# VH-VL binders against Uncharacterized protein AF_1118: the designs that were tried, part 2

Target 1, 158 residues: Uncharacterized protein AF_1118, of Archaeoglobus fulgidus (o29147)
Amino acid sequence: EDFSMDAEQLAVVLLKNTISNLEMSNKFVEILDNSGSDSVYQNLWGVIYGALAVMAVNNEVTTALLDEVSKSQELSSKVGDAINSLGENSTVVFGDVNGSKGLTLILRKESEVLQNGSYPYSDNETLSEAYARVVAEFTSRSVDFIVKLFSKIDEAWV

## First folded at step 6 (VH-VL)

Design S22
Fold by OpenDDE, fold request of step 16:
Structure S22 (fold): chain C 158 residues (1-158), chain A 122 residues (1-122), chain B 107 residues (1-107)
Amino acid sequence: as target 1 above (158 residues)
Amino acid sequence: EVQLVQSGAEVKKPGSSVKVSCKASGGTFSSYAMSWVRQAPGQGLEWIGRIIPIFGTANYNQKFKDRATLTVDKSTSTAYMELSSLRSEDTAVYYCARSDYYWGESNYFDYWGQGTLVTVSS
Amino acid sequence: DIQMTQSPSSVSASVGDRVTITCKASQGISSYVAWYQQKPGKSPKLLIYAASTLQSGVPSRFSDSGSGTDFTLTISSLQPEDFATYFCQQHNSYPLTFGGGTKVEIK
């Protein structure tokens, strides 16, 4: 498959991805609310704790790796060269204040795509309409979700 | 209601080319991808390729990459499939079929054209 | 390419019967299998996708099970309008591929 595309095309794909992810998040919250379990949020804290534990393991691995790299001049030099290369190309990668390059260009194009309002998302919605819809729903559901989740902190591990 | 209407039956000589059209209505042409699938008489289904109208980008079954060309006309919501260097083995009903293009694994087909019979004979 | 081996090629059944069709993938395809119904002279009709999602308007007597490499389409109680050819399709990776089909005939 040919993945070559211009900035506008990439912006459309990224927006569709964002919309889809938000829809999935909204559905997840809906599922939790419809589970019929009063302890669902308590159990969710258990899952979050597990995830944090995994992250902690990853940090230990990272620390060990960094220690190993620090002991090798060759490896340190390679890391240094990579950082320097990224620094020398920072404008290309991250962009400029005018949004003419890199990430800033993509963000500018996303804004233009949304403002245009002519790009379709489905048979019933434009990309802009779909984005607005899921953002509104996500915001509403997220606030309720956070309140419910935090209300169970003191019961999470009892 | 979404409808895909294809062009009529074709009779072609070996070595020639055929171009089949598929006009979409009742939906948003650029919101979906269009694939082409063929079915030889009494046989199974074979995927030829897919095009994403909004981008104009296409990917092909390796079997057809050198002979098949997918194009679209967004102004008329029409997809085209051209197959060159026709052989007798290309005799089949050719379908256009709509799918989502968000995920690579989203290529199941919810709407199909009525099919176009292409007969290749000397 | 991922090969989809469908079995049986044909099955004779009566109205009210439970019909089972199997599709085996040559490699793991997660749950990305679609099923289609095709009647003579007509285009295929989508029944199920992602191995467990029933297409809108499709009767509940159609269901699918399986993951990885083995998938099964089940018609719980065969109706007169269900006599047709059924195809599986993997939508996991390119090139997209179909099973050989199963013709459900009147016994």
Scores: ipSAE 0.034, ipTM 0.655, lowest interface PAE 3.6, mean pLDDT 85
Fold by OpenDDE, fold request of step 16:
Structure S22 (fold): chain C 158 residues (1-158), chain A 122 residues (1-122), chain B 107 residues (1-107)
Amino acid sequence: as target 1 above (158 residues)
Amino acid sequence: EVQLVQSGAEVKKPGSSVKVSCKASGGTFSSYAMSWVRQAPGQGLEWIGRIIPIFGTANYNQKFKDRATLTVDKSTSTAYMELSSLRSEDTAVYYCARSDYYWGESNYFDYWGQGTLVTVSS
Amino acid sequence: DIQMTQSPSSVSASVGDRVTITCKASQGISSYVAWYQQKPGKSPKLLIYAASTLQSGVPSRFSDSGSGTDFTLTISSLQPEDFATYFCQQHNSYPLTFGGGTKVEIK
């Protein structure tokens, strides 16, 4: 199996993923709006609270683990070695100011792909068109979502 | 509407090669990937490989990587699958099938060719 | 490779029956399962992908459930045109793999 691709190919795929993710987010909001339930947003606060609670617990667990690691020179050394390895390979991973390597190369290629404007996303849209569309829709829906969510904040806990 | 039209049935001798074509219409050829899937008589479906026309890059099932070659002609919106060193076990209906050129998670097939029967017999 | 074990191989049912087909993956594939319908002498037709997304034009009597390794295709009320062979497919990772198929035939 050969799944290798060059930077341009990767950039195109990553952009398609970004567009797809935004489409999914927009679709989620649409589903909430179409649910026909006036309580969907106050119930969503319950979900958010639950998620925050889980994150809080996870943070406590993570902190406990980090404390344990800090008590061990061997484990601390392993973490240090990992950080050093990343640091020693920072140019490879993150790239350079010229965008010739690593993440900066991908970002540069992504920019070039969008500027080109001819890469296809679907039968009906170029990659650039699709990206612009979903960003606009996402922005609009996000504002509306925030307003709706906060309008139910006083009802969420009753 | 998107259509995938494949070449006609083939009868081949063991050890020979077959090349099946799949012409796409009604859509943007370069916007999608093309996979090849075969089905032996009365059997299930087996994925052979996928090619992304816009890039010309192909991925293969390990089982076929040494015998299958996927190519495309973007100017004619046609995909090709060549299978060499044919065996009797290669007797099957071969389908081209379209999917998004995406990560693996998007590799479901929304459009299929009509299939090409390849018969390998001595 | 991810093996997709589909069961049953065949099922006899009548019009109006609820039909359930299961597909088990040899490893976790999230929700990335597609279902196809194939009639004799025809190419497969996509019914559902991503385990929960109904393909455009597919009747609502078709549905899928499951995540991880176990997936189920359900036909809530079998119609005459539904007698066919059904296949699952994982679209989570390469190589793409299909289930062995389930033939839904008239009782």
Scores: ipSAE 0.114, ipTM 0.695, lowest interface PAE 2.3, mean pLDDT 87
Fold by OpenDDE, look of step 9:
Formats: sequence, C-alpha cells, structure tokens
Structure S22 (fold): chain C 158 residues (1-158), chain A 122 residues (1-122), chain B 107 residues (1-107)
Amino acid sequence: as target 1 above (158 residues)
Amino acid sequence: EVQLVQSGAEVKKPGSSVKVSCKASGGTFSSYAMSWVRQAPGQGLEWIGRIIPIFGTANYNQKFKDRATLTVDKSTSTAYMELSSLRSEDTAVYYCARSDYYWGESNYFDYWGQGTLVTVSS
Amino acid sequence: DIQMTQSPSSVSASVGDRVTITCKASQGISSYVAWYQQKPGKSPKLLIYAASTLQSGVPSRFSDSGSGTDFTLTISSLQPEDFATYFCQQHNSYPLTFGGGTKVEIK
C-alpha cells in the first residue's frame, strides 16, 4: 500500500480490508479448526485481544482463496503456522494500545488522515460515514469471532 | 482472462421493467466495482451507475436514480441492473463494465461485457 | 455534471497518418481522462487512463496529453485496425461522463 494516498483513498482501502476481514472471519475459524494445531488458538488470543478494535489485518487472501484453503489440510496448516508466527510477534505486527508501532500505528495514522476529509461514497453516505459504519460492524463481528474462538479453545486446552 | 458475460437481448413494452445480468469470470469479483453504461443506437455512451460488490454500495447517475437498481450476487459473481418504467428512449445496448475502486478517480473501465440490447417498443 | 466535448465528430484519414482527437472538459478534471476505442458491434476497449497510462496490450502508437480541461489523443501512425470510433471519459467525479465520440474513417 501507498501511504501517501489521500484520505479518501485510504478510506476505500480500509473499508475493503475491513469488510474482507468480516467476510473471512467465519472461514478463518474453519481454517483454524482444520489447521491441526492447538497452539494456534493460544497464540491467536493475544493477537485478537490487541486487535479487537483495530484488527484490520491486511492480507491478499480473498474469500474465494480462503474457501480453497479451508478445504486443504496442508494449506490450513500453513495458515496456522502463520498465525503462530503472528502470535509470537504480535506486538511488532499489531502494535500496542497507544498505536506506537505495527498495525496500530498504521491505523492511527490512517484515522488521522481520514478525519481530514470525506466525499460522497454512495447515494446515502459519505466515505467517512461508511468507514464508521464498517468499523462499528467490525467491532460487533469481532466479538462474535472471539466467542467462536472461545468455544474452540476449550478443545484446544484439553 | 477476465470476462464479463451479459444476458441476452430483451424486448419490452413501455412501462415495464428489464433486468440485465452480467457474470464475471477470470478475476476476483469482489476486488472491483461494476458499472453500467448504455449506448443508444448511433449515440454516445451514458453512465447509469456503479456498484461495489464487496460493500453493496452504489452510486447512480441522477438521471436514473429513480428507475435504476444495481445489485450483485457475490456467490455467483453476477451483477444485475434493473431499469423500471421503460420508455422508448431507453432503447439501447447496455454494458456492464469493470473498474477499480481503490482510488477515488479510478472509475475507468478496463473490461466490458458484450452488451445487451434492450428494445422498448409498443 | 462535467461535460466532455469531443472533436471532431469524424475524421477521414489514411494508413500512416497522424490522427489527433480532442476532448474538452467543462471544468478542471486534473489528469483523469480515459480513452476508449469502439468498433462497430463491439464493446468499447480501454486504451489509456489517467491521461498518461497506456493500458496493457495497447500499441505505443496511441498516446495522449493534457491536463485540466483540454486533452488530446494521438495516433502517431494510423494502422488499418485503428479505424473505429474513439471516446474520451472523465473519471474525476460522479456522474461519470463520456465524450460524444470521434469516428476515424478511411479516406
């Protein structure tokens, strides 16, 4: 991504990433279930808590790709390994509550840029309004995702 | 290779509605926006509206905002345009056309459907 | 709405000729102009966008210039396959609008 893009461009990217993440959440759980790694849940908890409000993980995997991943044990395992790696490097990757590094820093910066302006995004809302809506929705779905993970972690800790 | 395949020609009476489909293949449907553009016989191109499938949000030309409805079916990578209260002047070839939405000024169309002729006559 | 005034409406040319098509916007649109080629019974084909970027696969004999309100598409050496209708389009703001078209015909 080009961080020199204007607020509107950033907003579009953020919306896409956020919506994509929302769409991927359920499939992601499926992938984790298929990962064959119990430790993936342990590592993911730290990541998710830190990213609940800010978990806009930008990945190039589309929903369609995730469908294929979920059907493959090998690919699911690779995703599990990736999550474990993320867990081990959660602070570096996702940052901290202050937004001083990692994804939190990016999101803080993006938020700042986004606040500088907006334009009509659809017939009924501006891009900023759309972003706010998606963020709210993401937060709601993130809680649901966590609940699903909680249901699985009991199995992971057995 | 990206392909946009539209539904077949339509013949409609004035006052009726038409719904044209556009199925995308060879690419990621949710990574792009879909616009609809029409061209009356021997005339220029007229933009009807745009929809971003992943968001479900649309922008319309004010000229069509009360009659056009854009929708998508992400599961089949198909975009739809419905135009109601048809008039004779709505007779045209209707195109679906793909564009980016990463940038505010990215509404140029790199791939087009083959077009759907809609004829409105009494 | 931004009006795109395209000229000429038609031009007769021969193979090898330099062809120039102009598009004028009713207001400033920066460099956000796209050009399309359309052959009879076919869909438009993207040639250039952002007033400088040649679409992949498009011959280098196609180029454009301009910024603000005045834009020009140039075919440096017209080829037999280039006889068609060409359209400009602003992709600066909604509603998206097209020029009226220029038909390049055989002299």
Scores: ipSAE 0.000, ipTM 0.589, lowest interface PAE 12.0, mean pLDDT 79
Fold by ESMFold2, look of step 7:
Structure S22 (fold): chain C 158 residues (1-158), chain A 122 residues (1-122), chain B 107 residues (1-107)
Amino acid sequence: as target 1 above (158 residues)
Amino acid sequence: EVQLVQSGAEVKKPGSSVKVSCKASGGTFSSYAMSWVRQAPGQGLEWIGRIIPIFGTANYNQKFKDRATLTVDKSTSTAYMELSSLRSEDTAVYYCARSDYYWGESNYFDYWGQGTLVTVSS
Amino acid sequence: DIQMTQSPSSVSASVGDRVTITCKASQGISSYVAWYQQKPGKSPKLLIYAASTLQSGVPSRFSDSGSGTDFTLTISSLQPEDFATYFCQQHNSYPLTFGGGTKVEIK
């Protein structure tokens, strides 16, 4: 076991990943809107309930791919198809509906780190500043996303 | 080995309700979905709705949403379908049918009950 | 709702004949079609589902083909036990819908 990182360092890393994940969430909504398929929102219910924080890991490669995908109708449709496949295989990916991971722990550590405004996110922002920015943007986009998602709730379960 | 055994035939008057039972054996009841499908005499098949016992939630064909109620009793592995405000066109054989369920858009029925004839007449 | 149009409504055939039954969806359903056999007085029996997957215990003379909107069920050499009514069903989206049926009768 060579893995070592104190709880504060881990929380900083996870907050950077969370901020990047929220940026990626906004790109996913853009891709979904470009995909042209209502079934993507139906399958996303499985993904949303199990995945927003569970698989939310910052990945520079993933961010770059999503940015390029958002520019292409063809690629956006392929990502939509992948999300449909994930929703159809959600028991393999997420396990039983009673399964749980350290999501509550992650949120608690994030709260502690955000109360400490001295950690950098980038050359131009602290973690607190970046988090405020992405939350404000997410709030602005969430009503539209939630309305679209909830309009498909009665078609999501099979 | 999976068996779905339904309650017996019923004769009902217009405006009344019917409740059909479907007892499952030889499988894991709570891990599957149970649908109800009907077949009017000499006609095709019509899906009424589906219930998933582990979630306890039902989804209905919009045509039946105001008249059909699907329930389960997990302790007895029994599903129930109640159809209210019966009309003569509701005369049909009613089947319970089991499926795997997936997140999203795939369902087919691997096991069917023997059917329950419901006749609606004065 | 996705409408499934099945044809023919009946076919008269002899033992050994090749029988084909078609089913057309009112919109694309990928390969999410299931086929059922129903004998008089009995409940339907699953034959084929999804991407041409035969249900366990179904004879290999049953096959299907198609994708998108046009699908066929084929019985390569009709046997006496195959005289029955056959239904297609889409399992792409709710509400689940069935074709009107095709009765295969002895000639």
Scores: ipSAE 0.000, ipTM 0.456, lowest interface PAE 20.0, mean pLDDT 74

## First folded at step 15 (VH-VL; from S22 with heavy chain G104S E105G S106R)

Design Q1
Fold by OpenDDE, fold request of step 16:
Structure Q1 (fold): chain C 158 residues (1-158), chain A 122 residues (1-122), chain B 107 residues (1-107)
Amino acid sequence: as target 1 above (158 residues)
Amino acid sequence: EVQLVQSGAEVKKPGSSVKVSCKASGGTFSSYAMSWVRQAPGQGLEWIGRIIPIFGTANYNQKFKDRATLTVDKSTSTAYMELSSLRSEDTAVYYCARSDYYWSGRNYFDYWGQGTLVTVSS
Amino acid sequence: DIQMTQSPSSVSASVGDRVTITCKASQGISSYVAWYQQKPGKSPKLLIYAASTLQSGVPSRFSDSGSGTDFTLTISSLQPEDFATYFCQQHNSYPLTFGGGTKVEIK
């Protein structure tokens, strides 16, 4: 196999990946709930803070790099050329309203695969069934997760 | 029908390295993950690591992280496991085993290679 | 790492017998347990995954129960072709780990 697959096959792979990612998210919440620790959500705020701090640092670094690029006509020109190339090929890359090209084609194919409902995910359920299942679980767990997390916000920094 | 065919038996000296291949046929290669599991004579099964061909990303058992290298050739649907600094205790049958998905919760193995005996002796 | 303790290491049984194999995880692994059958000189064969899902083509006499840390594989009526070694495996988290195996022998 050398990446020789049609759009439908690619859509199936992408959907499987999406389902897997949602399962991972659901698993994470399950782990927190089953950790047996009453302070798990309180401690999670520390992790979130750490992530935000890292993002802030990265933003400063990115800004510094962009400033350096802006001082170089050659580098600015290269970036400009790349953006222009992307713009000139916008339809090819992002597609059109009919979903005939680019990313819109992939999205259309994913929709068709889900509507078909005959593609297997496991021996016990189809791809569509699996997707519906994990979305429902994700939605339910997300609401509960948010409530639990924010219920501990006042205790996070004591 | 999906088949995993592994390379032949190997006899190696201590300190050397071995590279075992696993060729997949009868299905897609990019839609699955490939793990390597070994079994010492008369012993249980030990997971070495897993690679996802479409991403080229590998996850290793910490026990082997410094000695094992997993790779794939997508053009030939072949997975490789290289183990370096071989020791006598590395003597085992090595299996490639396919799993369906990326998440660890899906890392059960529905198809296995026939196994490759690697013997490490002075 | 999650340790999978499998028991017994061996069991002698006759055709028609009910055989039970236990696997205990060192920590909670939800229902993410797979069971394999291995015959001498052959690779393992998947029987059950996710603790309750029977692999396609596997006889219904094979079943699994349990959640959390304790899991049980049951062969309701042992057949001649069932004499083999059985392994449990947790597929909850990395590194993936297996039980020590249970050899089902002819009494």
Scores: ipSAE 0.020, ipTM 0.627, lowest interface PAE 6.7, mean pLDDT 85
Fold by OpenDDE, fold request of step 16:
Structure Q1 (fold): chain C 158 residues (1-158), chain A 122 residues (1-122), chain B 107 residues (1-107)
Amino acid sequence: as target 1 above (158 residues)
Amino acid sequence: EVQLVQSGAEVKKPGSSVKVSCKASGGTFSSYAMSWVRQAPGQGLEWIGRIIPIFGTANYNQKFKDRATLTVDKSTSTAYMELSSLRSEDTAVYYCARSDYYWSGRNYFDYWGQGTLVTVSS
Amino acid sequence: DIQMTQSPSSVSASVGDRVTITCKASQGISSYVAWYQQKPGKSPKLLIYAASTLQSGVPSRFSDSGSGTDFTLTISSLQPEDFATYFCQQHNSYPLTFGGGTKVEIK
């Protein structure tokens, strides 16, 4: 990681990563579509169910841990102190309405980078062009994916 | 097609410095990062550092941070690697290699220069 | 630093053989492993990255498996042009590091 980056540099890198992640998601949907099998969506429900089950179990474990923490004044105090510390530094971390600090600064810089349209993503596209492309494709594919997935919900467990 | 063309072989004395160049063509120089990797004779590959041309910022392997200097000339799409205080152990083929300047998880090298042999001998 | 331990250092095989090369990371690196092929006097060539993505133009007989710390490059049916040295590389964190290499030789 490049910790020496200024806000603008970081914004560019973050945007590139976001675009890349969306490309990966789009590619995944494309792979499903190209599989040529309706069963892929049926099986995907199984995967989703499994993931939800794991999350549910994890949530129970997390809840149990939180309950244990709540029973200890010392541990509760430590958590409280951490939250207070974050709160006391909220402007530094999250920024302000003017986008002069923290996360808001990064968001402003991302906006500026996209508006300028001068930063390259690849040999063939700027960040703005690439971002627009993947967002459009992602939106389209997501809708199609949802329709296909839900169309097989009654067959998911057959 | 993307090509990375490096400068010619060098013969240097111990204690001296060497500067190797890598000129990129067929792609957008500022869209990618440039790393330098060396390979001693019959040995494996060792990453020296990476520079992001558009920013001019470089990261180094700790092993080389005090001796290696990466620079770029965006106007000529050329990357440079300078290694000072040369030792016999620095004898190796030095490669420039292109990667995306993403987070660390994307730092694989899709294009390589032809390599530059640097020989350090008294 | 993350050490990449590659094995074996060399393997003798015949055309048509299945060849497997392993790379072990000293710590978890998710799936961020790249594999390269290098022929004598030539630069490394990217084969696979992110442990499962085949580089464009690379034959399908090359594949990779693994996650976390253990990774395996497989050549399903060795071809004459596949005799070379292969390297793994972690692209999870800096400094970037490579395996020691595996030379695939003619039996």
Scores: ipSAE 0.036, ipTM 0.674, lowest interface PAE 2.8, mean pLDDT 86
Fold by ESMFold2, fold request of step 16:
Structure Q1 (fold): chain C 158 residues (1-158), chain A 122 residues (1-122), chain B 107 residues (1-107)
Amino acid sequence: as target 1 above (158 residues)
Amino acid sequence: EVQLVQSGAEVKKPGSSVKVSCKASGGTFSSYAMSWVRQAPGQGLEWIGRIIPIFGTANYNQKFKDRATLTVDKSTSTAYMELSSLRSEDTAVYYCARSDYYWSGRNYFDYWGQGTLVTVSS
Amino acid sequence: DIQMTQSPSSVSASVGDRVTITCKASQGISSYVAWYQQKPGKSPKLLIYAASTLQSGVPSRFSDSGSGTDFTLTISSLQPEDFATYFCQQHNSYPLTFGGGTKVEIK
């Protein structure tokens, strides 16, 4: 965002965004279900296959590149230097177990915000209530989606 | 039902200040941001700034940054906009308007007050 | 600051006409545009947000389209209650800015 926020304010914003993204994901599954055709799930297998094929080709290219990197002391050293830099700065970036800095501070603040029932999500729900609702819905819809998707695997290419 | 009710019309002299109130009801005052938008006679809309009641923090359009002050009273669910060093060009209808605040994709105004005419006359 | 250039400034139309209003942003705003209707003496009313989501109670004859910098609001069949001034608003970045307005008048 383009204005200053402390860690608590940032945590509230991130939680609202996460809840909204899960609501959107749940809506997407609902749209697929309401399309009125089992062929949508059959065709999704075609899309999944296409994506996996692209990923497989990309992995082959990446593996060939990584093989060449592994043969080069110069390139291998660059990769190692990057990993070492991240490791040497890991507490600054990821934080510590007490949640005093880095990513763990934000995660700790999110936990604290969720326990505080005074942070609203909407006119009718707190952040905690909305998050619980959307997680329960996401879990249920994800299971339903997986069951429907795999129920059509035998028919995907027919 | 969400309602935003603003204070009555004001007539002011150049160089003075005005403070417009906006009382919210029917919704959660702390759930949203309150923005102030003005409309000069026969003209379009101009965003002044916004305040987030739960944090008490305000963000201002740079054009108004030195003259506008946004405040809230959570106990009365009332937002205030004070504009100082008034000029004749500040003659406008001033609206309060409600939005979400967590990211730019939701910075649209779902509820508006009825407007407060501020006339600056020398 | 992002400038929103709205055109036309006015349009004269009859009941049943299709009316199209255009907003151009001075830089990319993704799909973060909202549209408002304002009748004389009244405050603005939200019609469409998040690029094509109708606000509750808004008739389906209102629609919009566009992304990036060019956006349109369409009224597919103008009704008597639609004679008003319409504003676009970008909500991509601060300061929030509005188009200059389009007055839809009875012909």
Scores: ipSAE 0.000, ipTM 0.570, lowest interface PAE 10.8, mean pLDDT 80
Fold by ESMFold2, fold request of step 16:
Structure Q1 (fold): chain C 158 residues (1-158), chain A 122 residues (1-122), chain B 107 residues (1-107)
Amino acid sequence: as target 1 above (158 residues)
Amino acid sequence: EVQLVQSGAEVKKPGSSVKVSCKASGGTFSSYAMSWVRQAPGQGLEWIGRIIPIFGTANYNQKFKDRATLTVDKSTSTAYMELSSLRSEDTAVYYCARSDYYWSGRNYFDYWGQGTLVTVSS
Amino acid sequence: DIQMTQSPSSVSASVGDRVTITCKASQGISSYVAWYQQKPGKSPKLLIYAASTLQSGVPSRFSDSGSGTDFTLTISSLQPEDFATYFCQQHNSYPLTFGGGTKVEIK
């Protein structure tokens, strides 16, 4: 069996993993909302930070993809410039400015996969539909929660 | 069963300091926060600050931040409140009061000491 | 700072009467209000905390209601031992603040 994955297949796998991480993060936020008890904050503050860090990392990937779709030449140029300053060995890993290989290729393929409505996430949703759903939910719940949490932390310090 | 026993009444001159003690028994001292609350004669209640023994951290009402110092001695389960630069308006009964150590939501006081009258007069 | 405005400042009532004390926060505090009873010469005693939870040993005639900014303490059938001053306290944010008190006097 051929165990190789092309960049498009890898992009699909990475997007599925990103979506599932956001779904888990939404469940974390739901648990905190349903709790309502400050005793939960003390015991789960490390878990809350961990979930938000995972969401932030996945949002960096999403932001890079959105930027590439709408400003692809600028993103490719900046990634390529950084790789060029790191030397020739970085090209195998990071790729070139037009997205032919390495990291820039993966970012380009993720953008292409999201624009192609044929890739399923589940029986009822494409990857694009599932991603839009979980990003909307994540943004709404996480912003509300983070604002509330940091407001209470600031008040406790004074 | 949980008891908070405070030191006795004190009479102080303006400009001096007072240190009130609060010894806890019948509970787990390090599992709770200790707050200090005062009540001027015929007046309401005013929160001074709190300390969390296991962290050694204290938070103060801004009104008292420059004059109040909260400490604990975990080996004797005793909390202390020191108030410096005393004025006549600091005449009050000072209470220690126990709470959970949350930021909010459950910062209420389930047990109170008997109170320590501090009188500041010339 | 969250100001707690408590009313009335005093009430005179007979044994068996229903007494209602109100407390208004200057900003939203969810349901994080506690109520205390203080008899002359004594320290305050916790009655109710965290959204209407009665402290152990508190008679069932005490209850509270409200959320957001407006809260009430109700004594459903006043007893002679309920002669005291009552305080509300917000426990939503620091600094912790108390209402001005309500003196309940039995006629």
Scores: ipSAE 0.000, ipTM 0.450, lowest interface PAE 22.3, mean pLDDT 71

